# Ledger of designs, part 16: VHH binders against Type II methyltransferase M.MthZI (mthZIM)

Target 1, 355 residues: Type II methyltransferase M.MthZI (mthZIM), of Methanothermobacter thermautotrophicus (Methanobacterium thermoformicicum) (p29568)
Amino acid sequence: MKTTHRIYFKNSADMNELKDKSINLVVTSPPYPMVEIWDRLFSELNPKIEETLIDEEDGLRSYNLMHEELEKVWHEVDRVTAPGGVVIINIGDATRKIGKKFQLYPNHVRTIDFFFDRGYQVLPFIIWRKQSNKPTKFMGSGMLPPNAYVTHEHEYILIFRKEGPRQFKTEEERKLRRESAYFWEERNQWFSDVWTDLTGVSQRLNHKNLRKRAAAYPFELAYRLINMYSIMGDWVLDPFLGTGTTMIAAACAGRNSIGYELDHNFKDLIESRINETLKLSNEIVMRRINDHIEFIREKNGKYYSENYKFKVTTRQEQDIRLYYPRTYKKIKNNEFEFFYQEVNPKKERQSKLNI
Key: E = the ipSAE of ESMFold2; O = the ipSAE of OpenDDE; V2 = 0.75 times the mean of E and O plus 0.25 times the DockQ between their complexes.

## First folded at step 6 (VHH; framework vhh_7n9e_1)

Design n3 (from m5 with D56K Y111H; at its last look DockQ between E and O 0.01; V2 from the best seeds 0.00; counts 0 for: pae O 15.0 > 2, placed apart)
Fold by ESMFold2, look of step 6:
Structure n3 (fold): chain B 355 residues (1-355), chain A 122 residues (1-122)
Amino acid sequence: as target 1 above (355 residues)
Amino acid sequence: DVQLVESGGGLVQAGGSLRLSCAASGFTFSTDWMYWGRQAPGKGREWVSGISGSGKYTAYASSVKGRFTISRDNAKNTLYLQMNNLKPEDTALYYCARGETYGSYSRYFDHWGQGTQVTVSS
């Protein structure tokens, strides 16, 4: 098995390299309107935004103009998304004082409205409960009512579906779907409308296990979503690729990917992160099997994995296959081909015992 | 509290060298990718270099590759940037940053220092 991964270093407001209806899944996190670190990016895209922020102090106008810039990308996302395709956007609202007025700027509402107005089904989405190590304390007037404000620590993982449920029309597609299933306990954990086990930054508690989980958070977020909403061989798009996390997660999940990134300087970083992550890829994928073996030890499973012979909870888990990318090669500038090996739980366990 | 404190900036002639340092505290330094970024007058912040927690994997912006070297000392919780063959175009406020974030948000990362000024004359 092999997968293809392409990076385009350009503004994703124009994705003419992609054909209509060619993408099965979008997983992305855009620049967040009204979050200060993005002000210069948005102002470079539309200089009027700087005027509205500084000279006019008109937060609502700034917010609208910033969303108009993102909506250029969302139009291209709509064009390239296949029928039955899923669009997942991780976005947070912004709390901000402009002039003398403090308010929340509801980025998730504008994003939902965009896709809703274009006929997408808005699916149940996830509230990601995020705790930073440095939350703003005493927002507003502190202990003096009524001008104190709630601390804002969550983000949204919005989920949209184009043109109804995806169909799997051939036996080969249905077989890939069955092989791409997830374990029963993963479904219970992942398909929850509130996530609190993934933080955006390092955990304050300094517990060794919590630190390791927190340090891997961006990969784990993308990896879950890709496994939840795609099958092996699908095309995953990230129009705001950044450091390459979605592409790396897609590779570890056996999906093809395309990323757009405005800043060509991230090329070297993405390649370096690929090299680091692929040395760990077998361990990353095997963690799912090891967690399942621990889970099923206490569960009275009636079914067996056809491929790995351990017990599973449901009939739908019997055909699960897991692959990890073993090597890759660079073909053309900014295009990568990954080559896979199927996990071997018995072989990997033997190598651990032979130390 | 996470703290990142940059030092080592200054005025230097074109062709010269500087070494920047970033003292880190309030987190487990050895597990995180660390980055250098810069902001030239009138421009947005741009990514310069990154290094993995172990130091084994590094990356550079094309404009600095071959001239700048990122390194870290995990025993001293310190990040470094050796800047050689400096050009006037390298004039900027240089800052260090921590974290892995999702998507394009990672260009600014969730924690960064106040910066140290580097000015390259001629």
Scores: ipSAE 0.317, ipTM 0.742, lowest interface PAE 4.1, mean pLDDT 84
Fold by OpenDDE, look of step 6:
Structure n3 (fold): chain B 355 residues (1-355), chain A 122 residues (1-122)
Amino acid sequence: as target 1 above (355 residues)
Amino acid sequence: DVQLVESGGGLVQAGGSLRLSCAASGFTFSTDWMYWGRQAPGKGREWVSGISGSGKYTAYASSVKGRFTISRDNAKNTLYLQMNNLKPEDTALYYCARGETYGSYSRYFDHWGQGTQVTVSS
C-alpha cells in the first residue's frame, strides 16, 4: 500500500489542480477572522480590510470582508468535495476591542451558515476546550455587574456532510471500510461533543523567516478527525496547510492528501516534518494497539481479531488493520509517496523490550 | 414531480428592464440553491445567476454582474431575476433550474423549466 501527498504553494481560493468532486474529506483550520495575528494576512488579500480595521475602526465591516476572503476558499472546497464527503473546519470565535467597542465575532456561526445555506448537512460539532495554563482565567473580569464578560476558552470543530451518508458499492470498498474501523473505546472518546484532552501546540516556529504564527492545531486533532470521517485510500484536503499537520496525519492514517499553503517559506518545515513522519507513525499505531490491549484486559471482549490475536468489543472491530509508513519517496518537487507496512504487535513488542 | 415554470420574458429595447419569475413545485424549495441559465441562439446553455436556499448568498456571471439581481420568495416558492440595462447580447431563452445541493458556482443543474424568451432589440 502507498499513499500520495501533494503540496501547492498558492492561494487555495483557486484549486484548479483539483477536479470537481475529487476529495473525500476536508480537514482544515483557516486563519480566524478578527484575530489580530491574522490581520496582516487578510489585509494582504484585501487592503480594504486594513482600512476598515485601522482607519475606520469598523469591526463589523472588517469581519465581513475577512469572511468574504475565506468564502472564496469555501467555494472551492465545495466544488472539489465528493458526494458523501465531509468538510471539517476548526475555527474559533474572536473576542476583540475595536475602538471603544468590545464584542465577540462569531466565526463559527458565519461558517455554519455558509455551508448550511448551500445544502450541507450540519452534523453535531465538537467543542474543543483548550486547557489554558494561564493561571489567571479571570483577566479583565470585574466584580461589578453588568459589564463583565465570559472568558472564551474553546474553539469549534465544525462538521459538514455533503449530501447523504457515503455509500460503499463494491466489495473492495466495503473491505477497505471494515479495515479502517476504529476501536470501540476510541469511538467513545473521539465522538464526544466536547474535547478537553488536546492541548494547543504553541508551535513557536523558531524558524527566523516564518512570519506566520501557524495557527497549527495539534496532530492528534487532525488524526482523530481523519480516522473518524474517512477510510484508507481516501483523499484528504487542507486548504490551509500551514506546517503540514493535516498531511502528516493523513499519511499516518494511510490516506492520501493535498495541501495548499500561501506562504512558500513553509516548504522546508513541511518537508522536515515529512521526514519525521515515519517515526511518529509507528509510535501512534503502537500506542493505539497498546491502549486497546490495556482496555481489553479490563473488559472481556465478545469478539476476536484474527489479525492481531486479541479480543475486541464489537464485530466491526474484527477486521481492523493498522498500517504505518515504513518508507517515503519524493517523486516530484511537491509530491511525496509513502509506503506502508502492517503493524505486527508481537514483533514490535519484542523490539521494544530489547531497547 | 419537480416542476419549474418560467414567465416574464418578452421584447424589450436596449437599456430596458425585465423581471423574470419562476414558479417551483414538487420539492422543498427553501433548501435548494436555485439558478437562472440562458441559451442564446447558436450557443450552449450558460449559467447566469444563483441564489442560496435562504437567499443570503447570491452569485452572478461576470457578463451580468451589476445589471441583474436574483431573489426569491420561499413562502411563494418563486424565484426572480430582475434584469436591468439589458443588452442585445442578453437575448436568449432563460431557464430556471434547481441546483445540486452544492455551492453557488455549481455547474450542475437539474430540472430545467421550459424557459421564457427574452429578446433585446438594438
Scores: ipSAE 0.000, ipTM 0.228, lowest interface PAE 15.0, mean pLDDT 87
ESMFold2 (binder alone), look of step 6: mean pLDDT 82; pTM 0.831

Design n4 (from n1 with S62K; at its last look DockQ between E and O 0.02; V2 from the best seeds 0.00; counts 0 for: pae O 14.5 > 2, placed apart)
Fold by OpenDDE, look of step 6:
Structure n4 (fold): chain B 355 residues (1-355), chain A 119 residues (1-119)
Amino acid sequence: as target 1 above (355 residues)
Amino acid sequence: DVQLVESGGGLVQAGGSLRLSCAASGFTFSTDWMYWGRQAPGKGREWVSGISGSGEYTAYAKSVKGRFTISRDNAKNTLYLQMNNLKPEDTALYYCARGDTYSRYFDYWGQGTQVTVSS
């Protein structure tokens, strides 16, 4: 098994490298409008945004201008997404004071409206609450009503489906789908409408030439979503690749990926992470297997995986195959291939017994 | 490869006018924001003006607002900067750039065209 990964360092508002309807899954987290850390980015895209923010103190206008920039990318996302494809956008609302006015800017609503108006099926989204060790911040805070504000501590994982459920017509496709199944216990966890177990990794990029990204798109979030809404061999797209998290997650999951990043200075970082993917991927699949083994020890599984020689909860789990990249090759300056090996749980059990 | 070639610079007296041009190639010009920047001697690069792909939106640095006008011809893949009422402080190497950078740093700069305004 092999997967291909391509990186384009350019504005994803133009994805001319991609054919229409060629992507099976989009997983991304854009810069959030009206979040201060992204003001510079948006202002570089459209200097009028800076004027509206700073000179005019017009939050609504700024908000709209920022979304117009994102919507250029969403148009391309729509173009390249295949029928039955899924678009997933992690996005947070912004609470901000502009001038003398404090309000929430509802990024998730604006994003939902964009895809809804274009005929996408809006699926149940996930509320992602980041575990913060920080004490609850009182905003506009006082003990006297009515001027205090609710603390905003969650983000949205928005899920859109294009033109109905994906159809699998060939035996090969059906086989890949079966092999791409997730464990019952994973499903119960992942398909919850509220995620509280993922921590946001603040990636402070200390590199002089890299933008400081305060809100890191966590690996586990991308990895879950990719397994939930794609099958092995699918093409995953990230229009806002950043440090390459979605691509790494795709590679770990046996999916192809394409990423766009505006800032070419991320190249070295992304490549560095690609190199580290081999070690990470093995750890991840082993963790999944081990977690299942532990789970099934406590539960009487009704079915049996012949491949992995352990019990599973449902029939659909019987054909699960987990692969991890063993090697990779740089094919072109912006193209990588990963070569996979199937995990062997028997070997792992032996190793644990020896520990 | 992205190419940007600036022209139209020169020596002009204070109060005079110049029109800069930037010929763009190697990318879809009509969909990208384009910008003018400048670098004065001993100073860092600063943005001067920006224009949206369609030309619908324009923006200017405070220092040039009301004096400079940015425009574009997408059919010719050309960006323009009309500079009126030039001042000595406008003396700089002027660059055109595509809007793909952060923090007022632009990755795709042409060689620039020198504008010198004499007092």
Scores: ipSAE 0.000, ipTM 0.225, lowest interface PAE 14.5, mean pLDDT 87
Fold by ESMFold2, look of step 6:
Parts: structure tokens; C-alpha cells; sequence
Structure n4 (fold): chain B 355 residues (1-355), chain A 119 residues (1-119)
């Protein structure tokens, strides 16, 4: 098995390299309107934003202009998304004081409206409780009503589907879909409308948690979503690629990917992270199997994996197959082809028993 | 409390060298990628360099590759940036950061350390 991964260093408001209806899944997190770290980026895209934000101190107008810039990208996302395709956008609202006025700027509402107005089905989405080490900044009057403010510590993982449920019409597609299934306990953890187990702050390791340590944010965020909403061989797009997380997560999940990134300086970083990922890929993919083996030890599974012979909970888990990227080659500038090996759980079980 | 404290900046003639340090505390330093960024007058903040938790993998912005070297000492929880052959364009506030928040920005910037390169 092999996958293809391409990076375009340009503004994703123009994705003319991509054919209409060619993408199965979008997983992305854009710059957040009205969050200060992004002000310069938005102002460089549209100098009017600097005027409204700084000279006029007009929060509402700034918010609208920033979303208009993002909507150029969302129009391209709509064009390239295939029927039955899924668009997932991680976005947070901004709490911010402009002049003397404090308010929340509801980025998630504007984003939902964009896709809903264009006929997308809004699927149940996830409230991500992202705990951080940063203290809350906006208390208002503190203990004195009514001008105190709620602490804002969550983001959204919005989920949209284009033109109804995806269909799998050939036996080859249906077989690949069955092989791309996830475990019962992963389904229960991942398909929850509130996520609290991915934090924005690394905690000190302790000996009791070494075997159950979660994958580092943000890789785990992308990796879950890719496994939840695509099958092996699908094309995953991130129009705001950044440091390459969606691409390396797609590679570890056996999906093809395309990323757009405005800052060409990230080229070297993305390539370096690819090399690190290849070194760690078997471990990353095997954590799913190791967690399952531990889970099913305490359960009476009625079915068996056809490929690996451990117990599974449901009939739909019987055909699960997992691959990890072992090597890659550079096809051309900014394009990579990954080559895979199937996991070997019996080798891993032997290693665990030799203590 | 998580802290990143930058030091080692100063005034240097073009062609000279400086070594920046970033003392980290309040978190597990050795497992995460660490980064240097900078902000020049009139420009936005830009990424400069990164290094993996183990130190095995490094990366550099095009404008500094070959001149700057990132390193870390996990026993001392310290990140370094060796800057050689400095140019006036390198004049900026330099920040260290840990990790990313997915959409290509970095958290836990300290006060920064000023590097000023005169011709």
C-alpha cells in the first residue's frame, strides 16, 4: 500500500490545483478571527481590517471582514469536496476587549451559517474542553453581579456533510471500508459530543500512566478525526496546514493528503516532522491495538479479528487491518509517496510477555 | 507555572555571533518540539527554527539555514540558538515557544530577548 501527500505553499483562497469534487475529508483549524495573534495575518490579507480594528476600534466590522477572508477558503473547500464528503473545522470563539467593550465573537456561529446556507448537513459536533495552563483573563466585576463573565475554555470541532451519506458502490470499496473500521471502545471514546481527554498543556509524566499516555495534542486530534470520517486511501485536505500535523496524521492512518500553507518557511519543519513520524509510526499505530488488547482482556468478546485473531466486541470489527508508513520517497518538490507495512500484533504480544 | 525565559540578546556588528538561551520550567521539557520565533519591526512574528524532543530532528527557516543552529540540553531544560554571520535583517525580538496549537501558532512566549545587528 502507498499514499501520496502534497503541499502547496500559497494562499488557499485559490486551490486551482485541485479538481472539483476530489476531496473526501477536510480536517483543518483556520486562523481564529478576533484572536490577537492572528490580527497581523488578517490585516495583511485585507488592509481594511487594520483600519477597522485599530483606528476605528470597530469589533463587529473587524469580525465580519476577517470572516469574509476565511469564506474565500470555505468557497474553495465547498468546490473541491466530493458528494458525501465531510468537512471538519476546529475553531474557537474569541473573547476580546475592543476599546472599552468586552464580548465574545462567535466564530463557530458564522462558520456553521456558511455551510448550512449552502446545503450542507450539520452533523452532531464536538465541544472540545481544552484545559490550558493560561489563567482566565476576563472576569469582569469578579464577585459583584451582574458584570462578571463566564470563563471560556472550550473550542468547537464542527462537522459538516455534503449532499447526504457517502455511498460505497463496489465490493472493493466496501472491503476497504470494513478494513478501516475502528474498535468498539474507540467508537465510544471518539464519538462523544464533549471531549475532555485532549488538553492544551503537557502534564508531568508519572509511572502509573506510562502505558496509557495519550498521544500529544494536536496529532491525536487530527488522527481521531481522520479515522472517524474517512477510509484508507481517501484524500484528506487541510487548507491551513501549518506545521504539517494533518498530513502526518493522514499518513499514519493510511490516507492520502493535500495541504496548503502560506508560510514557505514551514517546508523544512514539515519534512523534519515527516522523518520523525516514520521513526515512530509503528508505535503510533500499534497503540490502538495494544489499548484494544488490554480492553478486551476484561470483556467477553463474542467475535474474533479475522486478520489478527484477538477478540473483538462486534461483528463490524472482524476485518480491521492496520498499516504504518515505513519509508517514503520524494516524488517531486513538496510531494511525498509513503510505503506501508501491515502491523504485526503477535510480535508485539510476544515482546510484552517476555518480561 | 509554565515559564520560558529568553536571554543572550544584545547589540552586535554585522558578521558577528550571538548565542540565545531559553530556560524552561513548569512543564516536561524533553518530550515536545521546541521552537524559536522572532518579530522584526513592521513585520509579523515569524518562525525561525525548531527541534524535536530528542534533539534528533531540526528545522530552519530559509533565511537562517546554514547560519543558525538550534540545540537543547534536556538535563538542564534549556533551549539554545547559536546565531552566526548575523545580518541587519536578523534584528528582532526573539522568542522561544513549546509545541503548536494545530493551526500554525506557538504558545508560552516569554518577554523575548532583543537582538540588534548594526551594519
Amino acid sequence: as target 1 above (355 residues)
Amino acid sequence: DVQLVESGGGLVQAGGSLRLSCAASGFTFSTDWMYWGRQAPGKGREWVSGISGSGEYTAYAKSVKGRFTISRDNAKNTLYLQMNNLKPEDTALYYCARGDTYSRYFDYWGQGTQVTVSS
Scores: ipSAE 0.545, ipTM 0.850, lowest interface PAE 2.5, mean pLDDT 86
ESMFold2 (binder alone), look of step 6: mean pLDDT 83; pTM 0.835

## First folded at step 8 (VHH)

Design p1 (from n1 with Y102S; framework vhh_7n9e_1; at its last fold request DockQ between E and O 0.57; V2 from the best seeds 0.00; counts 0 for: pae O 5.0 > 2)
Fold by ESMFold2, fold request of step 20:
Structure p1 (fold): chain B 355 residues (1-355), chain A 119 residues (1-119)
Amino acid sequence: as target 1 above (355 residues)
Amino acid sequence: DVQLVESGGGLVQAGGSLRLSCAASGFTFSTDWMYWGRQAPGKGREWVSGISGSGEYTAYASSVKGRFTISRDNAKNTLYLQMNNLKPEDTALYYCARGDTSSRYFDYWGQGTQVTVSS
């Protein structure tokens, strides 16, 4: 098995390298409009934004202009997304004071409106609880009603589907779909409409469980979503690639990927993260197997995986196969091919017993 | 509570050196990629360097590669940036950051430490 991963260092408002309807899944987190750290980026894209933020102190106009810049990218996302394809956008609302006026700027509403107005089905989406580092920053009148404010401690993982449920017409696609299933206990954890186990603050609780994860929690977020909404061999796009998290998560999940990133300086970082990921990939993928073995040991599973010789909870889990990227090669600057090996739970158990 | 506190900035002549520190708390420091970024007056924030949780993998922006060295001491929860052969273009507020999102890596950052390189 082999996957392909491409990086384009350019503005994703133009993704002409990609054919119409060529992408199965989009997983991305854009710059967040009206969040201060992104002001300079948006102002460089559209100099009018600096004027409206600073000179005019016009929060609504600034918010609209920033979203207009993102919508250039969302238009390209729409063009390249295949029928039945899924678009997942991690975005947070902004609480911000412009001049003397404080309010929440509802980035998730504007994003939902864009895709809903263009005929996408809005699927049940996820509230991602992230504790604030500054919970008292915008309290308003504090203990005195009615001018106090709620502390804003969540982001959204918005989920959109183009043109109805994806169809799997060939036997090869159906086989890949069955092999790409996830365990029942993963389903229960992942398909929750509130995620509280990937917080933006300390993860010191459950220290044993924290040591099971080889990469930062942003990797786990992307890895879950890719496993939830794609099958092996699918093409995953991130128009705001950044440090390469979506690409390395796609690689660990056996999916192909394409990323766009404005800042060419990220090239060295992305390559360094690829090398780390290859060292850790077997451990990352095997964690799913090891967690399942632990889970099913005390359960009355009614079905069996012949692939890995353990019980599973549902019929749909019987054909699960997991692969990890073992090696890679560059076939061009910014294009990589990863080569895979199937996990071997019996070999891993034997090596642990031989300590 | 995630806390990142930068120190070690100052005024230095071109060609000189500085060593920046970032004291970290409120998360499992040894498992996260850590980063240095900087922001010059009138410019956006730019990524400078990154280091894996183990310290085994590093990366640098092209403008600083060969001159800056990132390191970490996981026993002390401290991130470092050794800055050699400093140039006036390196003048900026330097900050440390942890983690990433699917498209960006600025989940948390400190208030920064000023580095000013005189010609």
Scores: ipSAE 0.482, ipTM 0.826, lowest interface PAE 2.8, mean pLDDT 86
Fold by OpenDDE, look of step 8:
Structure p1 (fold): chain B 355 residues (1-355), chain A 119 residues (1-119)
Amino acid sequence: as target 1 above (355 residues)
Amino acid sequence: DVQLVESGGGLVQAGGSLRLSCAASGFTFSTDWMYWGRQAPGKGREWVSGISGSGEYTAYASSVKGRFTISRDNAKNTLYLQMNNLKPEDTALYYCARGDTSSRYFDYWGQGTQVTVSS
């Protein structure tokens, strides 16, 4: 098995490299409107944004103009997404003072409206709350009503489906789907409407036997979403690739990917991360296997996986096959192929003991 | 609490060198990619350099490649940026950071350290 990954260093408002209805899953996090660190980026796209922010101190106008720029990308996302495809957008609302006016700018609402108005099925979204031990920062009038503000500590993972549930018409597709199943305990965790276990910190592969190596970007976020809403061999798109997390997650999950990034300076970073992740890719899969083994020790599984010789909870888990990228090849300046190996729990355990 | 504290900035003449440090606390430093970013006057924050958890892999923005060197000491939970052959265009507030979806590129950055390069 192999997957293909392509990077385009350009504005994703124009995805002319992609055919209509060619993408199975979009997983992305755009620059958040009205978040100060992105002001310059948006202003470069439309200088009027800077004018409204700085000269006019008109937050609403700025907000609308920024979203107009994002919506250019969303139009392309809509174009390239296949029927039954899923669009996932991680986005946070912005709290900001413009001039003398403090308010929340509801980015998630604007984004939902865009896709909803275009006929997408808005699916239950996930609230991602980063557990911070940070003392509650009180904003506003402190303990005196009514001018204090609620502390904003969550982001949204918005989920949209295009034209109903995806259909699998061929036996090959159905087989891939079965092989792409997730464990019952993973389902219970991943399909929660609130995620509190993902921190911006690379989750330690907490298994005693796994090297404590993790990527800075919430790799786990992208990895979960990809496994939840795609099958092996699918095409995953990230219009805002950034440091390449979505692509790396797709590769680790046995999916193809395409990423767009405006800044070509990220090329070296992405390639470096690919190398680093490749080294750890088997650990990611082994973590899943080990977690399952631990789970099933406590819970008697009703069904049996012949592939991995352990019990599973449901019939749908029986055909699970987990692959990890073993090697990769740069085919072109912006194109990579990953080559996969199926995980062998017995073999992998032995190898760790020898290290 | 996650904390990043940058130091080592200052005024330097063009062609000069500086070494920045970032002290990290409140998280497992050795497992995460760490980054340097900077914000010049009138410009947005930009990525400068990144380094993998192990330190084996490094990356640089094209504008600083060959001049800057990122490194880390995981035992000390410290990130470094050696800046050589500094140019006036390198003048900026330099930040240490991790990756995050909120900022797309960075989370938990410190207050930054000012680097000023005079012509």
Scores: ipSAE 0.030, ipTM 0.406, lowest interface PAE 5.5, mean pLDDT 87
ESMFold2, look of step 8: ipSAE 0.466; ipTM 0.808
ESMFold2 (binder alone), look of step 8: mean pLDDT 83; pTM 0.832
ESMFold2, look of step 11: ipSAE 0.429; ipTM 0.805
ESMFold2 (binder alone), look of step 11: mean pLDDT 83; pTM 0.831
OpenDDE, look of step 11: ipSAE 0.007; ipTM 0.319
ESMFold2, fold request of step 20: ipSAE 0.386, 0.444; ipTM 0.787, 0.801
ESMFold2 (binder alone), fold request of step 20: mean pLDDT 82, 82, 82; pTM 0.822, 0.827, 0.824
OpenDDE, fold request of step 20: ipSAE 0.000, 0.000, 0.019; ipTM 0.207, 0.198, 0.491

